# Miniprotein binders against q9h3h3, part 211

Target 1, 235 residues: q9h3h3
Amino acid sequence: EDGFTAEHLAAEAMAADMDPWLVFDARTTPATELDAWLAKYPPSQVTRYGDPGSPNSEPVGWIAVYGQGYSPNSGDVQGLQAAWEALQTSGRPITPGTLRQLAITHHVLSGKWLMHLAPGFKLDHAWAGIARAVVEGQLQVAKVSPRAKEGGRQVICVYTDDFTDRLGVLEADSAIRAAGIKCLLTYKPDVYTYLGIYRANRWHLCPTLYESRFQLGGSARGSRVLDRANNVELT
Below, E stands for the ipSAE of ESMFold2; O stands for the ipSAE of OpenDDE; V2 stands for 0.75 times the mean of E and O plus 0.25 times the DockQ between their complexes.

## First folded at step 14 (miniprotein)

Design GL6 (at its last look DockQ between E and O 0.85; V2 from the best seeds 0.00; counts 0 for: pTM O .696 < .8, other shape alone 4.146 > 2.5, SAP 71.22 > 70)
Fold by ESMFold2, look of step 14:
Structure GL6 (fold): chain B 235 residues (1-235), chain A 112 residues (1-112)
Amino acid sequence: as target 1 above (235 residues)
Amino acid sequence: DPEEVEELIEKLIELIRRALERARRLIEALEEGRVDEALKEAKWLLIKARIIAYIYAEQTGDTSLVREVLREAVEILREIAEKLAEKTGDPELIEKAEEALKLAEEALKSVE
């Protein structure tokens, strides 16, 4: 699709970030309550703005699950943004190495696997599998968008804490596949999100670091992962 | 598509206004004695406003909104730091607010 579509989705995500979230926090909530919570708030039925007949009466930006070991640390995002602004006025070249170094210097290392699914049983089932993997400790934190438009696709984001830790990112991919997810996954470091960099950018940077495809009956990991930066298959 | 781009630009401007207004309302909460995590939330709202300004700049070629958001962020962070110094004896929180303010001031200087 076009770069305009990515920016439109980004704007919608920014709006959602500022609205209330529905959160299951395993750090403070017993795991035995998860199934009831999932049944109460299926992502295909939770509406973005609290439509009549929805489980929610008020706007919901995101539905999220925090694992027992989740210790949120987005790093020095303010410093990252300041350095980015200074870099742009300096005239120095902006490359993928530049972005990686900014992220490392400011400890903005998180990233996420993304999947897009239409509303319905398949989405709700996929989310439930991911949420259980988070509560059981195989994944640390995930979120899913609510239903904003009937038939429109929704997104599940599964976070990892360090995009430079390739093995950790691949381990998260494996945990997602073990939860029964078979659709295409793409991995994006959060540094690109915090700097407003999407596919159609003037530096021709590629914000997608990895792409994962399910392989039926294949490897122990159940996926074929491509490193988009180096055009090399990792699995 | 000019109509789709125009609608995106209007949405970006509205989102910046919403983020900045919410950050300013946290100043009111500090005055009313509601101090819990107000600095952290304000910092995230200002970070988000800057992201939206970056997207605006890419869509329009106009970077002036980035500078405008930074000027607003400096004003908001200055007021937050002053209110925290008045309302709390928590030196760690005051230091965090003053550091955030200094970073915003340095960023503004680098884009002027």
Scores: ipSAE 0.786, ipTM 0.895, lowest interface PAE 0.8, mean pLDDT 88
Fold by OpenDDE base, look of step 14:
Structure GL6 (fold): chain B 235 residues (1-235), chain A 112 residues (1-112)
Amino acid sequence: as target 1 above (235 residues)
Amino acid sequence: DPEEVEELIEKLIELIRRALERARRLIEALEEGRVDEALKEAKWLLIKARIIAYIYAEQTGDTSLVREVLREAVEILREIAEKLAEKTGDPELIEKAEEALKLAEEALKSVE
């Protein structure tokens, strides 16, 4: 994906964040209602702008599932942005380590596993597996993009609380794999998103920290996780 | 593709405008008693606007929009802080708003 594609997708994601979400909240809704909710709002059929004949009549930005242990805490994102602006003005070198320290200082530690899937049965099945894992407490929160008018791939995002906790990141990968997901996964900290750092940025920072590839007959996790910064396999 | 870039730039500008306008409207919700919710949502919308402005700057090399967004953010947060101080006696909410304002002012100074 070229830099332009990344920024375009980011702009679309920001637009989606401003529209209403379809949410299943396991903190307030019985788990027994999940199957009916999934059947009512399959991601491959929910349309971004509420097209005629879709399950939704109004625009939908995201379809999300919140687990029982989900507590939204994004940290001090405003302070992070201010510090980032000051850092840029200072002319000091900017490295992945710099961003990590900024994230820690401002407690902006969330990150997400990303998977891209074509609309259809495979996507809906994958989403159902992830949603169950969230409701069952194996994962904390996940969201999926609705179907675009032009088609194309939809994205499922599975969040973790701390991108600096390698074990937590790996545990989420394992849970995703246990849910039957076999596609390529990439892990991105939210700090990069909040600072507008995407592919082909002027600082040459890679916003993807980890990649997970499914492997037949591999480790107990069924995947190989690569640390992109160090080019080291973690599993 | 220059045409695609132009389209993206226009989209980014529109998104910023929408975010800021929505944030401003939330100030009116302060009068309805949903002060904490309004403040939180306004902050998030401003955060998003800043992100979009940074993407814009990366595409064009022009940081003027970033400065504009930050000026607007300062204005909105100042208004929120003033209204909170006037209409509510909640010191925690006032402090949060003042802190956010201070951070926005510092950010603006850093890009001027």
Scores: ipSAE 0.491, ipTM 0.763, lowest interface PAE 1.1, mean pLDDT 86
ESMFold2 (binder alone), look of step 14: mean pLDDT 71; pTM 0.641

Design GL7 (at its last look DockQ between E and O 0.63; V2 from the best seeds 0.00; counts 0 for: pTM E .656 < .8, unsure alone 64.704 < 70, SAP 86.407 > 70)
Fold by OpenDDE base, look of step 14:
Structure GL7 (fold): chain B 235 residues (1-235), chain A 112 residues (1-112)
Amino acid sequence: as target 1 above (235 residues)
Amino acid sequence: DPEEVEELIEKLIELIRRALERARRLAELAEEGRVDEALKEAKWLLIKARIIAYIYAQLTGDTSLVREVTREAVEILREIAEKLAEKTGDPEVAEKAEEALKLAEEALKSEE
């Protein structure tokens, strides 16, 4: 993906974050209502801007599911940004290790597995599997982008609380695979998003820490997870 | 492509405009007694403004527009904070407004 494409997608994501969300909150809504909610708001049919004939009449930024254990904690993102600006001014070298330390210091530890799927049955089925895994407590929170006017791929984001917890990241991969997802997954910490660090950035930082590939006949997890920073397989 | 960059810049400007519109609603939220929600939204608006700034700076190498946008956002937040302090007579609302203003001023200093 061209660096420009990544920045464009980031701008779209920020725009989506400011529009209303369709949320199923398992903390307040019975799990028995999930199937009806999924049927009412299939991601392939929900439109970004509330097009005529869509399930939504108003703009929708994201479709999300919150698990029972979901607690929104983003840490000190403002402090993180201030420290990042100070670091840039200092002329000190910026490395993945520097960003990791900033994230830890400011408690900005959230990250997400990302999958890109074409609109249609496969996307809706994938989302239903993820939503169920969230409601059942295998995952904490997930969101999916609505259908864009131009079409294109929709993204499902599955969050983890701590990108530095390798075991937690791997457990989320396993839960996603158990939900029947076979596509490529990439893991990105939110710290990179908050600092505007995308592909082809001037510091040559890779915002993708992990890559998961589905493997037929492989180990019990059914996926191969690569640590991109160290170029080491974790499974 | 210069045209694509220009389109993205326009989009970023539109995002800023939307953020400013949301900031204007902070006064309404505070008047409804939703002070903590208003403060939270103000913080997120500042965070988003900085993200937009970083994206723009990477695309163009120019930080000037970012500084202008950040300044305007801070001025709006200041106006909201002042109005909230004057209207509510509620010390808690005033304190939260001052906190939001302080955060905005800190954000400006980091862009200078």
Scores: ipSAE 0.567, ipTM 0.817, lowest interface PAE 0.7, mean pLDDT 86
Fold by ESMFold2, look of step 14:
Structure GL7 (fold): chain B 235 residues (1-235), chain A 112 residues (1-112)
Amino acid sequence: as target 1 above (235 residues)
Amino acid sequence: DPEEVEELIEKLIELIRRALERARRLAELAEEGRVDEALKEAKWLLIKARIIAYIYAQLTGDTSLVREVTREAVEILREIAEKLAEKTGDPEVAEKAEEALKLAEEALKSEE
């Protein structure tokens, strides 16, 4: 992954945002239909552009599950963007504290745990576990990318309401682990996405706020969560 | 690879064009009873266009596209407001026109 790989991924994510999504919305769809939906649309088989032999005939940008208590609140994203543009012309250095303050001021507080998995059974199994956790109320919202034409790793995003609420972020991590997920998780606040800030950015910002590593303890299965900005273990 | 960077730049420009064009069409085709949802989607498409312009600026060092996208967004929102205002006899339509104008004014603040 070199200096422009993040930009390619960002551009593809933006393109995916603009294409149709496959959504299971627990608020309007009975939970008993979830297993059939998961079997119909496994993320390793749903194709980005609707290839022959796939479950979808049209492009799909994302596959998503909305929980019963899903209440979308993106905050003042337009005001955030305007303030960001003004800040850049001010000449002041841009720091992680600057981004945090912008997010708080404009109430753009959501973020997401990310996991990257190769197409196949493990991806589909992980997604199914996450989707069930969402429908059962342990998580609020999740999405997974479809399979690209050339293949490659896919991403599952599990959203949380407030990246400054560490307990809420840790609760989501715990729910992900309870679904049987053992891979590395990284957490990215949405403010970085809305400002187009990715790993190889000119301000040397790190969009990954937290990192979660699974570890097996004596009587418990849990994770160690590291605050990447302050090099502090939260658990 | 210089050719891969150039291809990425072309993709970013195309995505911006798609977002802006789709937002403009939503404004023109919105039904009276679904205007609120159409305006909300247009707002999100314009937000996405600005994100793409930020990525373009990071990749190229050229911030002029951010200004162009912002100006286009203001024009689209203003056009929505004008079309809605032509139906001034409906108070709910007038409210949506005012909302579109507020969004345009907020987008203009970054020009200062």
Scores: ipSAE 0.690, ipTM 0.857, lowest interface PAE 0.9, mean pLDDT 84
ESMFold2 (binder alone), look of step 14: mean pLDDT 65; pTM 0.526

Design KO1 (at its last look DockQ between E and O 0.79; V2 from the best seeds 0.74)
Fold by ESMFold2-Fast, scan of step 16:
Structure KO1 (fold): chain B 235 residues (1-235), chain A 102 residues (1-102)
Amino acid sequence: as target 1 above (235 residues)
Amino acid sequence: DPEEVEKLLEKLLKLIERAARRALEAIERGDKDEVKWLLSKARSILSSLKELVTDPELRKKAEEVLEKLRKAIKALEEGNLEEVKKILEEILEEIKELIKEL
C-alpha cells in the first residue's frame, strides 16, 4: 500500500522546482535583513499553492537562501542524460562506479544533505539556523519546502558543490550540526535526480551516499557519518 | 497495485505536460537557459516514467516522446527555437492523448 513514496516525493520536488521561489539572495541583499525575512516567511506558514491567510497568496515551490559566493552550476545535464540513455541501450554494465564516472565527465557534481521535519516551531528554528549559516558563509546554499496542501513533513536541502569531494560533504555536515541541527541527515547526489533513479531500481544503485546521526555526548564533529554504499563509518 | 502505478503514471505525465508548456512560455521570452533546464526536467521525469511502464503500447509511445525530447534538445543546441517550439507542441499533444487513455 505505501509503495512509490520516494517516486511521489521526487515528483512533488520536480513540480516545486517549476513554481516561483522565495529567495533571500546574500549576493545582493545585506545580511542584516535576514532575520526580518525569516520572520516574514517561516516555512511552517508559507503554503505550497497560496492562501490569503498565509504569507503568500500565490504558489511557492521553494524557500531558498543563496550565500554571497553562490554560483549556480548544474554541469552538462543534457550530456549526462544522453550518455545514460546510450549506456542503457549499449548493454554495458551499469554500476555505481559507471554512474559516478558519467557525473564526473559531464560535471554534474552537486549533491545535498536532506532533513525531514514536521511543520511547526522546530522546523522554523532549524531553517533559521541553516539560513544564517548560509548567509555567514559556512554553507553555500539551502532551500526548504513550503507547507503542503496534503500535509506531511517538510524537507530542508543543504547543497554542496561536489559529491565526490568527501571532505567538502563532511564539512557541510559539521556546519549543519554547528547550527544546532540534531535530526537524521541523508546525502544524495543530484546526478541520481537528473537520471530519475530512486531507492528501488533495477540496477541496484543506492542514491543515498551518506547518513549522518547526531552524536550523543559529542565530539568536535558533533555527528557520526556512515557511507551507506560500503557500510563504512567516516566519522 | 495497478491502480497506484496508474496514479503515479498520470502524475508524471502531467509533470511532463507542465514542463513542455513552461518551456513554450520560456521560448516566447527568449530564455534559452530556462528552456534547456525544463527540457532536462522533462527528460528526468520521462526516465522515471519508463521504469513504471509495463504496457507495450504505452512503452512505445513513451519512447517516441523521448526521441522527440532528444530532437528538441539538439535543435536548442543549434539555436533553432522555432524547431524546438514545433517539437514541444507535438509532445504536448501526445502527452494529452496518453493522459486521456489512462
Scores: ipSAE 0.667, ipTM 0.847, lowest interface PAE 1.4, mean pLDDT 88
Fold by OpenDDE base, look of step 14:
Structure KO1 (fold): chain B 235 residues (1-235), chain A 102 residues (1-102)
Amino acid sequence: as target 1 above (235 residues)
Amino acid sequence: DPEEVEKLLEKLLKLIERAARRALEAIERGDKDEVKWLLSKARSILSSLKELVTDPELRKKAEEVLEKLRKAIKALEEGNLEEVKKILEEILEEIKELIKEL
């Protein structure tokens, strides 16, 4: 996907964040209701703007599942943004290490595994597997984009609490693979989103830290995870 | 494609407008956390827009709006909601002008 497509997708994600979400919260809703909820709101049928005949009559930004251990913690996003603007004004070199340090300093450590799937059965099945893994406590929180009018790919986001915790990032990859997901995964820290850093940025920063490829007959993990910053395999 | 860039810029400007309007509504409801979140979103969108803009004049205008957002965030931290409202209204007018110039 061309750099411009990534920026359009990012703008759509920002728009979606401001619209209502369809949420299954395992902290308040019995796990036994998950299957009925998944059947009511399959992501391939839920429409971004509540089109006639869709399960939703109103706009939906995201469909999300919260696990029992989920606690929203965004850190000091405003402090992070202020420090980033000051850094830009200073003319100091900006590196991936600089962004990592900013994220740590302001406690903005969340990140997500991303997968892109075409609308249909494979997407709904993948989402159901992820939602079960969240409700069962193997994952903390996940969301999926609703169907767009143009019928483009939908994105599933699986979050981790700390992008600097390699073990936690790898455990989430393992849980996603255990849920039967075989597509390419990319891992992106939320700090890059909060700072408006996309693929075609002037600092040549790659917003994707990790890539996971499914491997047949490989290790117990069933995936090969690449650290893109260092070009090193972690598995 | 210059036309594609222009469409993206318009989209980002409309998102900032939406965030600012919703922030004004959140102030009226007394939801300071939502205001804070929306201002942060607007700031992120504007930062993205600034990186896409190659025109020096448009970039300068984007920087001016960013400075107003900084002031609004500071006013919010100080509990001065009237100043936040005033700044958000100014931002809405500036964004409206920017959209017309595209």
Scores: ipSAE 0.714, ipTM 0.893, lowest interface PAE 0.7, mean pLDDT 90
Fold by ESMFold2, look of step 14:
Structure KO1 (fold): chain B 235 residues (1-235), chain A 102 residues (1-102)
Amino acid sequence: as target 1 above (235 residues)
Amino acid sequence: DPEEVEKLLEKLLKLIERAARRALEAIERGDKDEVKWLLSKARSILSSLKELVTDPELRKKAEEVLEKLRKAIKALEEGNLEEVKKILEEILEEIKELIKEL
């Protein structure tokens, strides 16, 4: 397949990254203010470009919540990008192991669980649950896209510090499920985004490392998590 | 589809243009971390763009922009914000030319 859908979605996310964000920062804002903030800025009503009837008058790229323990640290992104560029001119083959090692070497280890929901009550409820989990310390940082004019699906991203820390990634999945989230989750390391590598790439790399599917019964976590690299169920 | 590729290339070039303009604004605020972040974003976008370009002349021009990004990042690490600003203005001019050539 041509994969241009992934490139267009990535381009829209890059545009959003560069617009203003609406942020609840638990490091500087009392937790008691969260409910009022959530009521003021539900993601189904915050518009991407500031429609007159929305709570925001100017463009919003992302709505985000930072936990008390959030310490921004993307790692050595510049070194990562330079090493990647040098590797491409070296003639060496590029494999998933290559990218994993680059990420480890340059300490660009963050990644995120993603979920896609249609605008409306279900999205706003899911976001509120995630935001509370962040402020309460079960999750570290999350963001959600605002509503587009066409009203397509919106995305919630829940970040973790280290995609190689399987237990930490699974703990985040459990915290997401504890917030009542039942939809499909996919996990993507940030290294692919920093290198501009998306689903349809010439190396046939797969940026999705894990998939999480909700299931009833048999587990305190309520999830069936698949490791895409090894086709192995982790739960 | 060559015409769909051209539309995506134009979108990516305009994103690099936006990153450069936002980096110039961040320089005026003295926010070096934001400049660094925006330059890394532009570098990522340019990497994606280079994968789509089939015309050798356009590929060469994209590589020239990448080299300027490398120099801007080095100047930023050295604390030379005036040099970063100068390079960003050059990148912006080159991006506008690339958009016209589509």
Scores: ipSAE 0.723, ipTM 0.887, lowest interface PAE 1.1, mean pLDDT 89
ESMFold2 (binder alone), look of step 14: mean pLDDT 84; pTM 0.814

Design KO2 (at its last look DockQ between E and O 0.01; V2 from the best seeds 0.00; counts 0 for: pae O 4.5 > 1.5, placed apart)
Fold by OpenDDE base, look of step 14:
Structure KO2 (fold): chain B 235 residues (1-235), chain A 85 residues (1-85)
Amino acid sequence: as target 1 above (235 residues)
Amino acid sequence: DREELIRRFERLVRRAEELLRRAEEALKRGDLETAEELISSALSSLKSAAWIAEELGDPELLRRVEELVRRAERLLEEVERLKRE
């Protein structure tokens, strides 16, 4: 009986993606309830598997906040994956431009700013700031990972609709900074996630397109954004 | 041969431990593919070790395997979390 096959790992990934999300949906829930929801489900206390004494009794995949303008559109992810497999089989060179073109062709254009924070007050405070920005319409959608059993860093993901829209990406950075977030941010297209483009991938692709560093006393944006592909500062 | 089974068990466990260590290092580098492969290989070794532990009827050996399986599962969960990022 073959070990954990790629199929079993894929099934576990799917199962984790199928785990319930704790969602605050601003489209259906009054903004006045956000503070109570945040107090009920602080990310540092919500556990991945619903550990005894956690706010959640059941497994939680993500904690998320949906803004008023949020419309889920993932594009043709299946077509994207099929095209990616065909491309790999062809032996053609794979570049950031190739991935961009695949994303455009299949309308898989979403991306996210990522921040990694240790469990605790700073994480919960950061999440509360992001959640408010989403509910107030400064951001469209965000999610945070629940606390893992090992106590590792949790990730907050702040989405944008189009990773090819540089202005939209920069506006989201500004909104995150305005929410009081000062940590390092990296921007990753969802296409990179769907295609398994991670750090140290065999194609030597940078998995993140942008990096944002907080700057004290700097420009009106309060951050420096680096285009990692071109090694150019955008701000 | 009971002694040979024990030697085989210990080799499998040591292999699994090394694979899991390397998987943790891969995770630190963000090399999720390598981490996943290493974890899978570790779990395969641990399955074989579990079989030996059962054949030997030694609950302590089985417990050691279970501890390593739990470690592998935690690492796999972290891989999956990072894949969803």
Scores: ipSAE 0.026, ipTM 0.355, lowest interface PAE 4.5, mean pLDDT 86
Fold by ESMFold2, look of step 14:
Structure KO2 (fold): chain B 235 residues (1-235), chain A 85 residues (1-85)
Amino acid sequence: as target 1 above (235 residues)
Amino acid sequence: DREELIRRFERLVRRAEELLRRAEEALKRGDLETAEELISSALSSLKSAAWIAEELGDPELLRRVEELVRRAERLLEEVERLKRE
């Protein structure tokens, strides 16, 4: 078992969500304060549990930046979860299409681009670029995990408000690339997170909807975005 | 719907224009690596803008994207020439 069961992953995510977050909220904080905040809380130095020498003295679950236009709306999560339970007992097939329909019906449409980076300068630089893009209005909201374990990768999540809006997801990818980020991005709708559906799930669902790869060379420079559900290149 | 597509198109074009201006500045100071990265990022925005222009069926919007793509290609050629010197 390597410790990556659905229950284990859900418990870890829930614990981080419940601990305090370090938040820069552009809706109430002047943009001119962002650089000082970024210098105080680089994600490679903010520790999950407030280790000695950290800028934080208490546990931190997430480091986040909220943009001017950020309007939290998780939709009907309780109704989604109830319908999911009913679906599992109904005998209907459980497919990506069924999950998409549940998400639409209950207005749980948000999703996120994910990037995984090792602790260090590249992570802190990437996060700073994303945070600036959020405060400037190019992105709505982003978060990054604190350092939990030396040598382990950390994750930056960049949210979009509708995973069924391909153009909106592509626009967010473009904003991420404009911030200087060249690594692999994967996109996960929040419906999978709310239902506790991770890679090692009993239904063999793939929670990655899109992949983005950035090309510096060749004839088609820029983002190459693949829709994994339909195996179609979008760009 | 159509108005939202136009707003999205304009944001992507503005992003590409800004990236190309920054690429030109990087070229003036000899920072060829930064210039190449900025040009590649601009092309990402322009791919999405082209999609929207095609969906709208507006030849003037498509022409604007094509002009910016040509500008990006000229800058990239300049980067490649300078690397060989």
Scores: ipSAE 0.445, ipTM 0.824, lowest interface PAE 2.8, mean pLDDT 87
Fold by ESMFold2-Fast, scan of step 16:
Structure KO2 (fold): chain B 235 residues (1-235), chain A 85 residues (1-85)
Amino acid sequence: as target 1 above (235 residues)
Amino acid sequence: DREELIRRFERLVRRAEELLRRAEEALKRGDLETAEELISSALSSLKSAAWIAEELGDPELLRRVEELVRRAERLLEEVERLKRE
């Protein structure tokens, strides 16, 4: 069921990573230039493959904002992939705990909060809020997908450096909510992405570790966070 | 400028080659919908590569794009043939 979907998703992810990114890098660009950059490249208008009528005539894989303190650390992805292949051929059970240990061993610890929004004003407004939080230092790094030719929702990814650091994951959620975001958020470790494990996989693994739902008047933080793996409410 | 355009061109061509390779694999498995989507993505990448080749005025780069477009069109024709049967 998922084999063909996984192949298509992997090919599109590879294409997005290989295509140029539009980046606001707060490590080298003054924060005062952010508003003009956001106005020039609203994600609802930036097209995936380029269009003379859009802000870009060339393909754009991702639109990203790097925080001033952002330091990429993908870990040992090659070692992770080799160990994953060995695990698959070993016949040993593949479980969430096994993947977690693999990720820790190879220091592939980053993860991301995901939100899916339809193209339009609400998407652009949400991205602007996230981008400002990144430039102001409340979040480390974020990216948003450009508009696809077939239409459909776009995704905003907000990264944290360690998916095993529960408090750090919750702190990022809090910052996203403080930026005015009210939609459903789901948290996915990058180890699942690097290994090509998506929603419907043959090992029946859930790549989503946490869910965050906006709570009207319920919590001081404005959200209820659920640990999907342990079925435990964290907030 | 020129060096950046050449790097972008090479990235787009490599993307198209990988997408077409995956499309051929999908076609071998009988997954016509996935093959068609991968071919469409490759053609979009090649359209952008063609624009860069024209901007650079390099006929060799344009010929490389045309070769990959022909491969993509051949695969798309095969998909359409299998859909009709």
Scores: ipSAE 0.000, ipTM 0.141, lowest interface PAE 18.8, mean pLDDT 81
ESMFold2 (binder alone), look of step 14: mean pLDDT 88; pTM 0.869

